# VH-VL binders against Very-long-chain (3R)-3-hydroxyacyl-CoA dehydratase 3 (HACD3): the designs that were tried, part 9

Target 1, 90 residues: Very-long-chain (3R)-3-hydroxyacyl-CoA dehydratase 3 (HACD3), of Bos taurus (Bovine) (a7yy55r5to94)
Amino acid sequence: VLTPHVYWAQRHHELYLRVELSDVQNPAISITENVLHFKAQGHGAKGDNVYEFHLEFLDLVKPEPVYKLTQRQVNITVQKKESQWWERLT
Key: E = the ipSAE of ESMFold2; O = the ipSAE of OpenDDE; V2 = 0.75 times the mean of E and O plus 0.25 times the DockQ between their complexes.

## First folded at step 3 (VH-VL)

Design b8a (from b8 with heavy chain I34W A35S; framework fv_bepranemab; at its last look DockQ between E and O 0.03; V2 from the best seeds 0.00; counts 0 for: pae E 5.4 > 2, placed apart)
Fold by ESMFold2, look of step 3:
Structure b8a (fold): chain C 90 residues (1-90), chain A 122 residues (1-122), chain B 112 residues (1-112)
Amino acid sequence: as target 1 above (90 residues)
Amino acid sequence: EVQLQESGPGLVKPSETLSLTCTVSGGSISDYYWSWIRQPPGKGLEWMGTIYTSGSTNYNTAVQSRVTISVDTSKNQFSLKLSSVTAADTAVYYCARGIDYDSSGWYEFDYWGQGTMVTVSS
Amino acid sequence: DIVMTQTPLSLSVTPGQPASISCRSSQSLEYSEGKTYLEWYLQKPGQSPQLLIYEVSNRFSGVPDRFSGSGSGTDFTLKISRVEAEDVGVYYCMQGIHLPYTFGQGTKLEIK
């Protein structure tokens, strides 16, 4: 299993994740039981491959992530269930 | 019309706890989120922490082991406690208001108190 | 922590002339496609800070339109098109995307 580089930021009500994969194909991105599940084909640090990761959020989030594929990265937005600033992602 | 006023002792001995109160007038404390920011004499501004309507708090990692922010809705006040103070904690302390997450504008500190000077010395 | 660096640290301006203050962050302040949480505050002599500009370029309520903000990424600018006597004080930039919130060291504006 190859894991991509992932960066994050936040505001009071939402989380932003940046997954460093380009030319992404067949993305599978979902949240189940407060865990983000990510799997996709793309070009990352270990070349063209399948990349996958799972991430349990620190606090409760809404289960419907929004994402945008760019030619250089995957941007994922996740809504917090309650507004507050998190000290960490997980 | 909304006004914030800091109050508390101006002198605190080293190793003791600094305790300040911000009194809110012209609006309900429950409608917004509230922060403490400090300014050492002749220096810049340092955010210390924020309390939300849920009662949850966020603290600056530089002080998080020593800081507590709380709210008293019956008095329309929120407070700062900073334990184990040293001379480095000497500053003007400001309370400030933030917007809720459903506001039409995004800004962090739109109204400030007048500030209160706290000196840490023997 | 994100370091915010302001230049110049002080300036003296003849009334009616323009002024420009730069703010540079140690990391990008963009958190969402095109949105950046960079703010400017003015602390007039003997007063508490007051919000001038939010989200790089939006004037807070009651702020005169001679104040304008611009920039992106790590480089930001506050401009005053015609400085007035009431504009004296210390200007601070602040980033609001990564805790802890951090301020620049300040730029003192004086009237000649």
Scores: ipSAE 0.111, ipTM 0.713, lowest interface PAE 5.4, mean pLDDT 87
Fold by OpenDDE, look of step 3:
Structure b8a (fold): chain C 90 residues (1-90), chain A 122 residues (1-122), chain B 112 residues (1-112)
Amino acid sequence: as target 1 above (90 residues)
Amino acid sequence: EVQLQESGPGLVKPSETLSLTCTVSGGSISDYYWSWIRQPPGKGLEWMGTIYTSGSTNYNTAVQSRVTISVDTSKNQFSLKLSSVTAADTAVYYCARGIDYDSSGWYEFDYWGQGTMVTVSS
Amino acid sequence: DIVMTQTPLSLSVTPGQPASISCRSSQSLEYSEGKTYLEWYLQKPGQSPQLLIYEVSNRFSGVPDRFSGSGSGTDFTLKISRVEAEDVGVYYCMQGIHLPYTFGQGTKLEIK
């Protein structure tokens, strides 16, 4: 299983994830039991492949992620259940 | 919890340089934006400038020619220098943490120092 | 520069009664994806400003639900459902989307 590099940022009520994977189409993105599941065909550090990762969040999030595709990356927005600053993502 | 504390001379002579330091405790200055905001006595708030940990800065054009903000990661501090001061620069100076979630220039100030009064007088 | 205009500049409220402060920007604060970076700050007497509301309507951590923010485009409102003595101070709106970041003139809230 190949894992893409994931950057993250936050506001008090939201998490922003940037998946370093280009040319992604129809990614599978879901949150179950406070774990973000990502799987997609795209071009990453290991070339054109299927990339996958699972990320358990530090605190509770809402299970309705929103994503936006660009030519260079996948941007994922996740809502926190509680508005607070996280010291780390996981 | 993150705490900010301003320090520096409370009195500066006209034409001299105002110099302040903000010490951050309870967390690293890494990966954050840090700002200086001032408030003249009995007046409102004025954003002066912001610096990212990398050293990238943005300044208010109103003071850009006179202001310099720097960061010292080894000391967990960032500083303000304001040259050629006049009486108009008399104010309470606040340091604050700014948040920019994707480096787009969108800011909120979630943590503030107590502020330090600086008087410009001969 | 974006000019932020607050009304009223002063407000005297009986404890338990509601309060409302308006903030208007000289241009739209909307950017993309429905995000608007309009913030409200409270500066209590003798203290530093503290963040109350961000992105128009989100309460900052620890802020009571008596406080609410609303608005869009260039017109924004901060509401306090039941004013308490601890709410005394100067309220500022701020836009954090265009450089230079700019504050409103401030609204002084006092208790009758």
Scores: ipSAE 0.054, ipTM 0.742, lowest interface PAE 4.1, mean pLDDT 91
ESMFold2 (binder alone), look of step 3: mean pLDDT 89; pTM 0.923

Design t14 (framework fv_tocilizumab; at its last look DockQ between E and O 0.10; V2 from the best seeds 0.00; counts 0 for: pae E 8.8 > 2, placed apart)
Fold by OpenDDE, look of step 3:
Structure t14 (fold): chain C 90 residues (1-90), chain A 122 residues (1-122), chain B 107 residues (1-107)
Amino acid sequence: as target 1 above (90 residues)
Amino acid sequence: QVQLQESGPGLVRPSQTLSLTCTVSGYSISSGYYWSWVRQPPGRGLEWIGYIYYSGSTTYNPSLKSRVTMLRDTSKNQFSLRLSSVTAADTAVYYCARSEWDYGGNSYFDYWGQGSLVTVSS
Amino acid sequence: DIQMTQSPSSLSASVGDRVTITCRASQDISNYLNWYQQKPGKAPKLLIYDASNLETGVPSRFSGSGSGTDFTFTISSLQPEDIATYYCQQYDNLPYTFGQGTKVEIK
């Protein structure tokens, strides 16, 4: 299983994830049991392939991720259940 | 608290290069975020010029790309804007600002400098 | 570039009035829209991000809604300190672009 590089940022209410995959098509993104599941075909650090990762959040989030595809990356926004600043993502 | 402050000459001659520096306090520009320049001609709207990422990579507005150069000095916690071959159309208040995310993400400008007026005149 | 068109360009209302400003994008930008307040001689101030999220410290009389191409900014009860020019801004694609602004005055 190939894993992409994932960067993150936050506001009090939201988490922002940037998945470093270019030319992504038809990504599968979901949240179940407070775990973000990502799978997509794209171009990553190890070339064109299927990349996948699972990320268990530090605190509770809403299971309704929103994402946007660009030529260079996948941007994912996740809503926190409670407004608070996280010391880390996981 | 994060603070940004623009500095540089307020008057530039046509065809010369406009140079401004943004000094950041309360946060290291090498630790995160995107550091942008935005300008506003007198009585007009806002135009995004470009940004330099905390890693040092730059992205410019295509309308200005050929004339814009953004640099950073991490030792001084500063980032700068150079705009070459200026004309009267480049007269504006220039703001430096911080953005939390890149395009397609959540790109809001949450902290701004007070702005610096730069007038292009012969 | 994505064009942002605000309406109206200016308005005058009384204290306590409900004020509504519209922003239209030239293409679908999802909820990737922010609203700023700019008072004379000052830098813009972020009020709303991601179309409907109130920035920390911003009074609850300010709100935003919309998605896709049509967005609305609302001041539920206009106050004297709200005299300013308001701007929408998209971040769906580079370059970032702003609306032309809406000047809000009090009668």
Scores: ipSAE 0.020, ipTM 0.726, lowest interface PAE 5.7, mean pLDDT 91
Fold by ESMFold2, look of step 3:
Structure t14 (fold): chain C 90 residues (1-90), chain A 122 residues (1-122), chain B 107 residues (1-107)
Amino acid sequence: as target 1 above (90 residues)
Amino acid sequence: QVQLQESGPGLVRPSQTLSLTCTVSGYSISSGYYWSWVRQPPGRGLEWIGYIYYSGSTTYNPSLKSRVTMLRDTSKNQFSLRLSSVTAADTAVYYCARSEWDYGGNSYFDYWGQGSLVTVSS
Amino acid sequence: DIQMTQSPSSLSASVGDRVTITCRASQDISNYLNWYQQKPGKAPKLLIYDASNLETGVPSRFSGSGSGTDFTFTISSLQPEDIATYYCQQYDNLPYTFGQGTKVEIK
């Protein structure tokens, strides 16, 4: 199992994650206990593989992520529980 | 391709519930985007009421939160607003609108309905 | 809530004039500010996003600048079709808030 390239950005109330995988199949994306769990089959930096990561957020987030599959990436939006600027993601 | 259209009663009595529906064509409301209601009292500025995510989660303006419920009907590709206990202060043009946040994108309202005037009077 | 204050509330100018509208936020919003145009009886239309970026298909006479708390919207040469009310809108924090609007008229 391999870790995909992930980029992030923020606003005071939202976090945005971009996971660089194409042709994604069977995405499993959830937040439990303030940890994002990601697993999917797709084409990434190491070819066609299962890619997986988990990420504990720096501060509290709402547990219901919104995601969209595109031709080249998986876009994930996460709402912060409190509106504030984070110095880092984790 | 994407079109939003408001529908519902144009006249509501005080203390009743204002109910509006936005019908979306050209895109499935369960496939992406944030779906908002925004209102504008006659001759006045704009007030954001809230949005519903394509997953179904809702976030409301704190000034209205105690009176607002938003729901969706994915089989009809519609989302709706209920505002309870209305007064004359709730008289406004109500717009439904869409916004998207995507990495590298912008958070703004890119599609709007035509607006529906709702008058609250006895 | 973040209060957005526009200046002036209204203005009247001649065709070809340079028009400037300002928007002040009650706290630092970085560049998370949009400008909309609203013609009578119509929904708002996006012109400028992220303080300074021109939306696709918007004429180049429109521009925006600023960051932090002070923002400026400019029409370099006013045209008859630019008669409208203009709104700034912040998206830094919920609830999203709009300025009170600036009505632009032709003399």
Scores: ipSAE 0.007, ipTM 0.660, lowest interface PAE 8.8, mean pLDDT 87
ESMFold2 (binder alone), look of step 3: mean pLDDT 91; pTM 0.928

## First folded at step 4 (VH-VL)

Design s1 (from b10 with heavy chain I34W T50R; framework fv_bepranemab)
Fold by ESMFold2-Fast, scan of step 4:
Order: C-alpha cells, then structure tokens, then sequence
Structure s1 (fold): chain C 90 residues (1-90), chain A 121 residues (1-121), chain B 112 residues (1-112)
C-alpha cells in the first residue's frame, strides 16, 4: 500500500487535510463509521501509482467530506459533529 | 460570466416556511461552496449558511434549528428553506459563490441580485 | 462568534480626497499557514455587495488600485486614495476564518 504525504489543520468546526498528490482525477473519498478512506491514482513520492490511506478520527465527524483538486494537491474538508478543538487528529 | 439568480415568494405569512432557490448559469456548480446571506431593511449582512455540491452544510447557529440548504446539481441550483418565519426574517436574501482553499473560506466572488422577502399576514 | 467592529459608521468626503475605514476583530484572523482571512465588500445603493479585497490586502479582479487594505491580527484598515462618485455605498469587513462568518456593521461613505 502506497500512502501519500498528508497534512492536517483544524478550526473549531472543521478539519482540513492536504494530500500531497498531483494529477489526481476522480479520487475515492468516503467516511464510514468515523473512518476516512482515501484512494486515488496520481503522482506521489513513488511516482505514478495508486495511493491510499485511512484514518479514524479522534471524535465524531459528519459523514460527507468535500474535496477540491489542484494540480499538486487534494484538499479535503471534514465537518466535526461537535464544534470543539481537537488535541490530535486520531 | 458566472451569474446567480434568486427566486421565490416575495411575501410569506408568519409561522410558514420560506423557500428560495438560486440558479447558477455560466459555470459549473461543482467545486465551490454556495452561500445564503441576508440583509434586513436598513441593516447589515448576516451569513445564514453554506453548502458544498456533495451536500455538506454549515449553518449560522442563530438560525440553525430553522434553516436547511440543499443542492440540485442536475438543475445547477441550490435552495434555502427557513421554517417558522417571523417579522424578524424580513430581509433581502442573497445567494453567493464562495471560493475556498485548504485553510477555509477565501471570499464571496459572485453574488445574486437579491430577492426581497417580507413576512406579513 | 467573532465580533467585527467598524469605525466610523459613516463618513462624508469631498471627491478626490482620501477615505479610511477601520475594522477590528474580537479574535485573531490569522490561519496557521500565515494567511489572514479578512475581506472587504462594497454595497452600492440598490445593488448586491461586491468583493473589493481578500486576505487583508489583495485586490479582487477589476478593483481599482485606489483601494488598498492593510492590517494584521485584529486591526485592519481599508483606504481609498482618492474617492470618486462611484465609490458611494456601504463598506463591510468580514472574517472568513471561523464559522459562522461574520460581518462588521458597515460604514456608509457619502460624497459631500
């Protein structure tokens, strides 16, 4: 399993993930049982390949992530169920 | 190029549900947040909420229990429903497009012309 | 909620003279990556608001260079170097960092 580099940030109501993967088309991004699943074909540290990861959030999130593709990244926003600051992502 | 147009009733009775629709033309509804912002006569702007094309929503806590925003990608439209209206909901309602980035909202770059809603018996 | 406070609430200027509007936020608007989500909008009489400035100092496409924004943290300023008749309207600052997004109460600019 090849995993991309992922960075995160937060606000009281939102989590932001930045996936360092370029030339991504039609990524599969879903949240089930508080676990984010990501799978996409794109260009990462190991070249052109399929990259995937999953992570279980520290606290409850809403199940509909949103994403935006740029040439060099996939930006994902996830809504927290409760507006609060998280000490860690998972 | 991109144009937004609000539509809905100009007059709503107290206790009823206000329904407004925003039609997007000249561009795709995908990959943006879409927002509703209102302005009572002679007063300032109040952000009511936003939706992403996937259906993900955020609402202003001041109206959260009464507001629902939905999107219909096949029609290139998104809509606002506000239940249990009172005279305090009398306002011009605007729809707007929000560009965004990794860290949050970037700005509201396109706005509809606004539609006046009066709550009166 | 972040409270946005504008001063003055109204001002009258002679055409060609400068104008300055202040905006103060109850909390810092800076994101961890160094961006600050402070925007300025103009609402001309009878029209929809229009974006003037985003991220404190960046002019939106088509906005004349007589408009400039500055500031950091919680204190921000919008300046018009030479006011023209078309600049009449209500100016609003907005924070775009935390939900709910909030606007200042507005500053009405009039021509003398």
Amino acid sequence: as target 1 above (90 residues)
Amino acid sequence: EVQLQESGPGLVKPSETLSLTCTVSGGSISDYYWAWIRQPPGKGLEWMGRIYTSGSTNYNTAVQSRVTISVDTSKNQFSLKLSSVTAADTAVYYCARSEWDYGGNSYFDYWGQGTMVTVSS
Amino acid sequence: DIVMTQTPLSLSVTPGQPASISCRSSQSLEYSEGKTYLEWYLQKPGQSPQLLIYEVSNRFSGVPDRFSGSGSGTDFTLKISRVEAEDVGVYYCMQGIHLPYTFGQGTKLEIK
Scores: ipSAE 0.051, ipTM 0.760, lowest interface PAE 5.2, mean pLDDT 88

Design s18 (from b11 with heavy chain W100F Y102W, light chain E33D; framework fv_bepranemab)
Fold by ESMFold2-Fast, scan of step 4:
Structure s18 (fold): chain C 90 residues (1-90), chain A 121 residues (1-121), chain B 112 residues (1-112)
Amino acid sequence: as target 1 above (90 residues)
Amino acid sequence: EVQLQESGPGLVKPSETLSLTCTVSGGSISDYYWAWIRQPPGKGLEWMGYIYTSGSTNYNTAVQSRVTISVDTSKNQFSLKLSSVTAADTAVYYCARSEFDWGGNSYFDYWGQGTMVTVSS
Amino acid sequence: DIVMTQTPLSLSVTPGQPASISCRSSQSLEYSDGKTYLEWYLQKPGQSPQLLIYEVSNRFSGVPDRFSGSGSGTDFTLKISRVEAEDVGVYYCMQGIHLPYTFGQGTKLEIK
């Protein structure tokens, strides 16, 4: 399983994930049981391949992720259930 | 160029539900956050909530129990329902667009003209 | 909730003279990405609000260069170098860092 490079940031109410994967089409992104599942075909560190990862959030999130595709990245926004600052993503 | 237009009844009776629709033209409703912001006569601006086209919402805690925002991508529209209205809900209601992505901006770049809603018997 | 306080509540200026509006937030608007999420909006009489400035000092597209924003942390200023008749209206600051998004109470700019 190939894993893309992922960066994160936050505000009190939101989490942001930047997936370093270019030329992505039709990514599969979902949240179940407070776990984010990502799978997409795109260009990453190991070339043109299927990249996949999952991560369990430190605290509760709403189950409707939002994503935006750019030529070089997949940007994902996740809403926190409670507005508070997180010390860690997981 | 993107344009937003509010529509709905100008008069709502106390205790009823206010329903407003915002129609987006000149661009797709997809891939943006869409907000409702209101302004009581002679007063300032109050953000009510937003929705992304996936259905993800956040509401101002002051109105959270009474507000529902929904989106209909097939009609390029999003809507606001505000239940149990009182005279305090009398205001001009604006719809607006925003981008909140990491590294992006959180501003409201396009606004509708606003629609006046009066709550009176 | 972050409270946004504007001063003055109103000011009257002669055309061509400068105007200055202050905005204070009850807590810092600086995010961990190094950006400060403070915006300025203008509502002309009978019109919807329009974005003037975002991230403290960046002019939105089409906004004249006579408008400038400055500040950091909790203290922010909007300046108009030469007020024109078309600048009349109510100016609002807004914070975009924390929900709920909150606006200042507004500053009314009038021409003498």
Scores: ipSAE 0.014, ipTM 0.672, lowest interface PAE 7.0, mean pLDDT 87

Design s19 (from b11 with heavy chain D101E; framework fv_bepranemab)
Fold by ESMFold2-Fast, scan of step 4:
Structure s19 (fold): chain C 90 residues (1-90), chain A 121 residues (1-121), chain B 112 residues (1-112)
Amino acid sequence: as target 1 above (90 residues)
Amino acid sequence: EVQLQESGPGLVKPSETLSLTCTVSGGSISDYYWAWIRQPPGKGLEWMGYIYTSGSTNYNTAVQSRVTISVDTSKNQFSLKLSSVTAADTAVYYCARSEWEYGGNSYFDYWGQGTMVTVSS
Amino acid sequence: DIVMTQTPLSLSVTPGQPASISCRSSQSLEYSEGKTYLEWYLQKPGQSPQLLIYEVSNRFSGVPDRFSGSGSGTDFTLKISRVEAEDVGVYYCMQGIHLPYTFGQGTKLEIK
C-alpha cells in the first residue's frame, strides 16, 4: 500500500495530524481508543493513487476523530483520553 | 461576516434542565470548534465546553456530569443542555467560535451577544 | 486546573497615558514548537468579550496597534500605549494549552 507523508503535533489534550495528500474528498478515517486507520484517494508522493496508513497511539485516545480537508492536506485532530504531554506519537 | 446568536429560556427552575441554542449566520458551521462560555453576574468567565462539527466534544470537569453540547449542521446551530440546575448556574451564557489550526488554537474569534439565564423558583 | 492570576484587579488611567496589566499562570503555557496559547479579551460594559491578542503577542484583526502583548512561560503582560475612552472595560487573560481552558479573574480599566 502507498503511505502518505504524515506530520504530527500536540497539546496536552489533543493530537494533530497533517496528511500531505491533495485533492482528497471523503477520506475513510476510523479511530478506536488506540488505533487510527486512514484510507483515501488523492495525489501524494507517488502520484494519483489510493493512500493508506494506520498507527497505534502511545496512549489512549477518544474514539471521535475530527478532520478538515484543504486543497493540499487532510488535517486530523484526535482528543487524548488523559491530558498529558506525549514523548512520542506511537 | 460571521454572527452568533444565543436563544433559550430566561428563567429555569432549580433541578430542571437548561437548554440553549446558538444560531450561526454569515458562514458555515462546518469545520470549526464551537464553545459555550458563561459569566455569573459580577464575576469572571468560565469555559463550559466545546464541540467540533463532527460531534467530538470536550467539557469542563466542573460541569462534565451535567453538560451536553450537540451540533445540527443542517440548521447551522449548536446547543447546550445543562441538567440539574441550581442558583450557581445563574449566568450570562455566550457561544463562541474557534478555528482549527495545526498544533491547535484556543482563541475565540467570534462571540454571540450572550443570553441571561436566571435559575430561580 | 491552571490558575490564571491577573494584577491589578482594577486600574484607573488618565486619557492618553499608558496602561499595563499582568497575567500569571500556575503552569507554563508553551510547548516545544514555540507556540504559547495565551490570549487577551476585552469586555466592554454590557457587551460580549472580544478577542484582542492571541498567542501572546499577535493582534487580532481590527485591533488597534496601541495594544501589545508580551511574555513567556508563566508571566504575561498586556500594554496599552495610550488609553482611549473606548478602552474602558474588563480585560481577561486566558490559557488554552490545557483543558479546561481557564480565564484570569479580570482587570477593570477605568478612565480617571
Scores: ipSAE 0.206, ipTM 0.791, lowest interface PAE 3.4, mean pLDDT 88

Design s21 (from b11 with heavy chain S98G E99D; framework fv_bepranemab; at its last look DockQ between E and O 0.81; V2 from the best seeds 0.00; counts 0 for: pae E 5.5 > 2)
Fold by ESMFold2, look of step 5:
Structure s21 (fold): chain C 90 residues (1-90), chain A 121 residues (1-121), chain B 112 residues (1-112)
Amino acid sequence: as target 1 above (90 residues)
Amino acid sequence: EVQLQESGPGLVKPSETLSLTCTVSGGSISDYYWAWIRQPPGKGLEWMGYIYTSGSTNYNTAVQSRVTISVDTSKNQFSLKLSSVTAADTAVYYCARGDWDYGGNSYFDYWGQGTMVTVSS
Amino acid sequence: DIVMTQTPLSLSVTPGQPASISCRSSQSLEYSEGKTYLEWYLQKPGQSPQLLIYEVSNRFSGVPDRFSGSGSGTDFTLKISRVEAEDVGVYYCMQGIHLPYTFGQGTKLEIK
């Protein structure tokens, strides 16, 4: 299993993650115990493979991520439990 | 082409619940933000809140104790309920669609025509 | 709440002349990604608002190139290079970085 390139941005109330995978199949995206779990089949930097990562957030988040598959990436939105600015993601 | 249309009673009694539905046609309700924005007569615009299709919501703190926004994907609709209304809730109510990408977009690209709701005895 | 303050609140313009509308936020709209979520909407008489400019300076699809947006931090401007009769209405700025999302009070543009 391989780790995809992941980028992030924020507003005071939400986090946005961009996962660089295309042609994504069978995405498994969840948050448990403040850890984002990502696994999917897709085309990334190492070709067509299964890509996986886990990410423990700096502060508390709500457990239901929202995601959207695009032509080149998976966009994930995560709601912060408290609206505040984070200095870093993890 | 996506179109949004508000529906519901135009007159609501004080202390009752205002209930509106926005019907989405010409496209799927999936994978968007769905918002309610209101405009009191002769006044500006007030964002009331939005819902993701997943059911997650964010509300304007000014109304959050009274507002509920819901989505019904089987009917391609989302709704607004505003409890304990007063004359101050008299306004034109708009539904709107927001899209997003990496880093989020905050803009509303499609709006309904608006429906006037008057709170009066 | 972020207060969005528009000036002027009313503007009367001769057709063919430029117009400029200012929007100030009560705190910075900058964030770590380097984007600023400041939008402009036009509400023509009897109509719903329509998106003109998103993310400070990007024209939405179908918006004429006589409309332009600029600014950063707390200070933003919408310009119309040559006002036409169809530009009449109320212009609103909106910020989308902090909940609640907030609009300016509106600027009514009229033809002299």
Scores: ipSAE 0.082, ipTM 0.768, lowest interface PAE 5.5, mean pLDDT 88
Fold by ESMFold2-Fast, scan of step 4:
Structure s21 (fold): chain C 90 residues (1-90), chain A 121 residues (1-121), chain B 112 residues (1-112)
Amino acid sequence: as target 1 above (90 residues)
Amino acid sequence: EVQLQESGPGLVKPSETLSLTCTVSGGSISDYYWAWIRQPPGKGLEWMGYIYTSGSTNYNTAVQSRVTISVDTSKNQFSLKLSSVTAADTAVYYCARGDWDYGGNSYFDYWGQGTMVTVSS
Amino acid sequence: DIVMTQTPLSLSVTPGQPASISCRSSQSLEYSEGKTYLEWYLQKPGQSPQLLIYEVSNRFSGVPDRFSGSGSGTDFTLKISRVEAEDVGVYYCMQGIHLPYTFGQGTKLEIK
């Protein structure tokens, strides 16, 4: 129910999501070909809590999640199924 | 320190499939992505593709139809298969460890010593 | 594909003198947040490439501070303030922002 701040960027071949959440361990990230679900215990805008969000992508993606934890952020990369520039994330 | 070691057949006949393995020691492969880069004799470097330990791959379009990269986390290994080889595939093949950031590849910080592959009859 | 062009293709330097290598990309490598994924690698004779500089100007661990990188957009430079015998080899720039990742042709550095 609590949602973290999320930023996105793109290249022709992939999407990047930056989730503003610190002290995250083993986030639950699931991706189908058109939706991403994120859930993690971490420190965000409303303190130590469980944060969750979902995104329905504008176009198809490869369903293998890739993420990297840093001190202050969870960085996620999602591979596009077709290499192209997206006008919007959703 | 992290070390990468390529292994393969050395000589491959035209039209056959080239199979190379990279063994990683001194660290886990789980937190990085892993790449293959080749260098034909006397020429420059060509990136072939990479794999995240999740199984996600991207390939150079020049070899995309012939190349497959796979990872075996239980063995700390990743592999390259390149089908339908020709003399143009003769090169030293390197494996490398990649790190990424929000927006792109940050670097390839550790490289194997390379393995020479000659495509000849 | 982004084409990376290095100049010069070869240079000979007297030990202790500076060297400068240029790398130009056919398209801007600027990311929307300002990060640029441009790297420099050195391949010494008979060895694998080794990372020198990443993200334009950051020295990799163990790289001497006589190496420096600079640039933005499409124009990048690697400088060696005082060339030593161990610096002989081929230098490559690489862009890591757009697929396929591409390298320059290489610049061969020799000692006079």
Scores: ipSAE 0.538, ipTM 0.872, lowest interface PAE 1.7, mean pLDDT 90
Fold by OpenDDE, look of step 5:
Structure s21 (fold): chain C 90 residues (1-90), chain A 121 residues (1-121), chain B 112 residues (1-112)
Amino acid sequence: as target 1 above (90 residues)
Amino acid sequence: EVQLQESGPGLVKPSETLSLTCTVSGGSISDYYWAWIRQPPGKGLEWMGYIYTSGSTNYNTAVQSRVTISVDTSKNQFSLKLSSVTAADTAVYYCARGDWDYGGNSYFDYWGQGTMVTVSS
Amino acid sequence: DIVMTQTPLSLSVTPGQPASISCRSSQSLEYSEGKTYLEWYLQKPGQSPQLLIYEVSNRFSGVPDRFSGSGSGTDFTLKISRVEAEDVGVYYCMQGIHLPYTFGQGTKLEIK
């Protein structure tokens, strides 16, 4: 299993994830039991391949991720159930 | 070019429900989040809430108990419902597009022309 | 809620002269990652608000370079180096870091 690089940022009510994977089509993104599941075909550090990761959040999130495909990356927005600043993502 | 257009009754009776729809053209509703912002006559701007195409919403606590924002991706529209209106809800209502990315940009870059809604008997 | 306080609430400027608007937040808008979600909007007479500045100092597309934003923490400033007739309207600052998002009262800019 190939894992893409994932960076993150936040506001009090939202998490922002940047998945460094280009040319992504039809990504599978879901949240179950407070775990973000990502799987997609794209171009990453290991070239064109299927990349996957699972991320258990530090605190509770809403299971309704939103994503945007850009030329260079996949941006994922996740809403926190409680508005608060997280010291870490996981 | 992306355009937003508000539509709905311009007159609502007290205690009734204000209902507006924003129609988005020139772009996909799926890549952004969408907000409602209102402005009472001669007053400032008030953010009411926003919605993602996933259906996830956040509302201003000032109107949270009365406000509902929904999205219809099939029609490229999102809507506002505000129940139990009073004269204080008289305002120009704007729909706006919120952009977002990894950087957390959330500015409202496109706005509708606004629609005046008057609450009166 | 975060209270955004603008000063002045109105100003009259001679064309070609500079203008400055202050926006103060009731609490810091600066957090991790170095991002500060402070925006400036202009609502020209009879029009919808339009974005001028985002993240304190970034001019939005199409915004003339006579507009500049600065500040940090709780104190922010919008400057117009040379005011033009087309700059007339009401300027609003907005914080987008805490829910609910909140606007300043607005600053009405008029030409002398």
Scores: ipSAE 0.077, ipTM 0.787, lowest interface PAE 3.0, mean pLDDT 92
ESMFold2 (binder alone), look of step 5: mean pLDDT 90; pTM 0.935

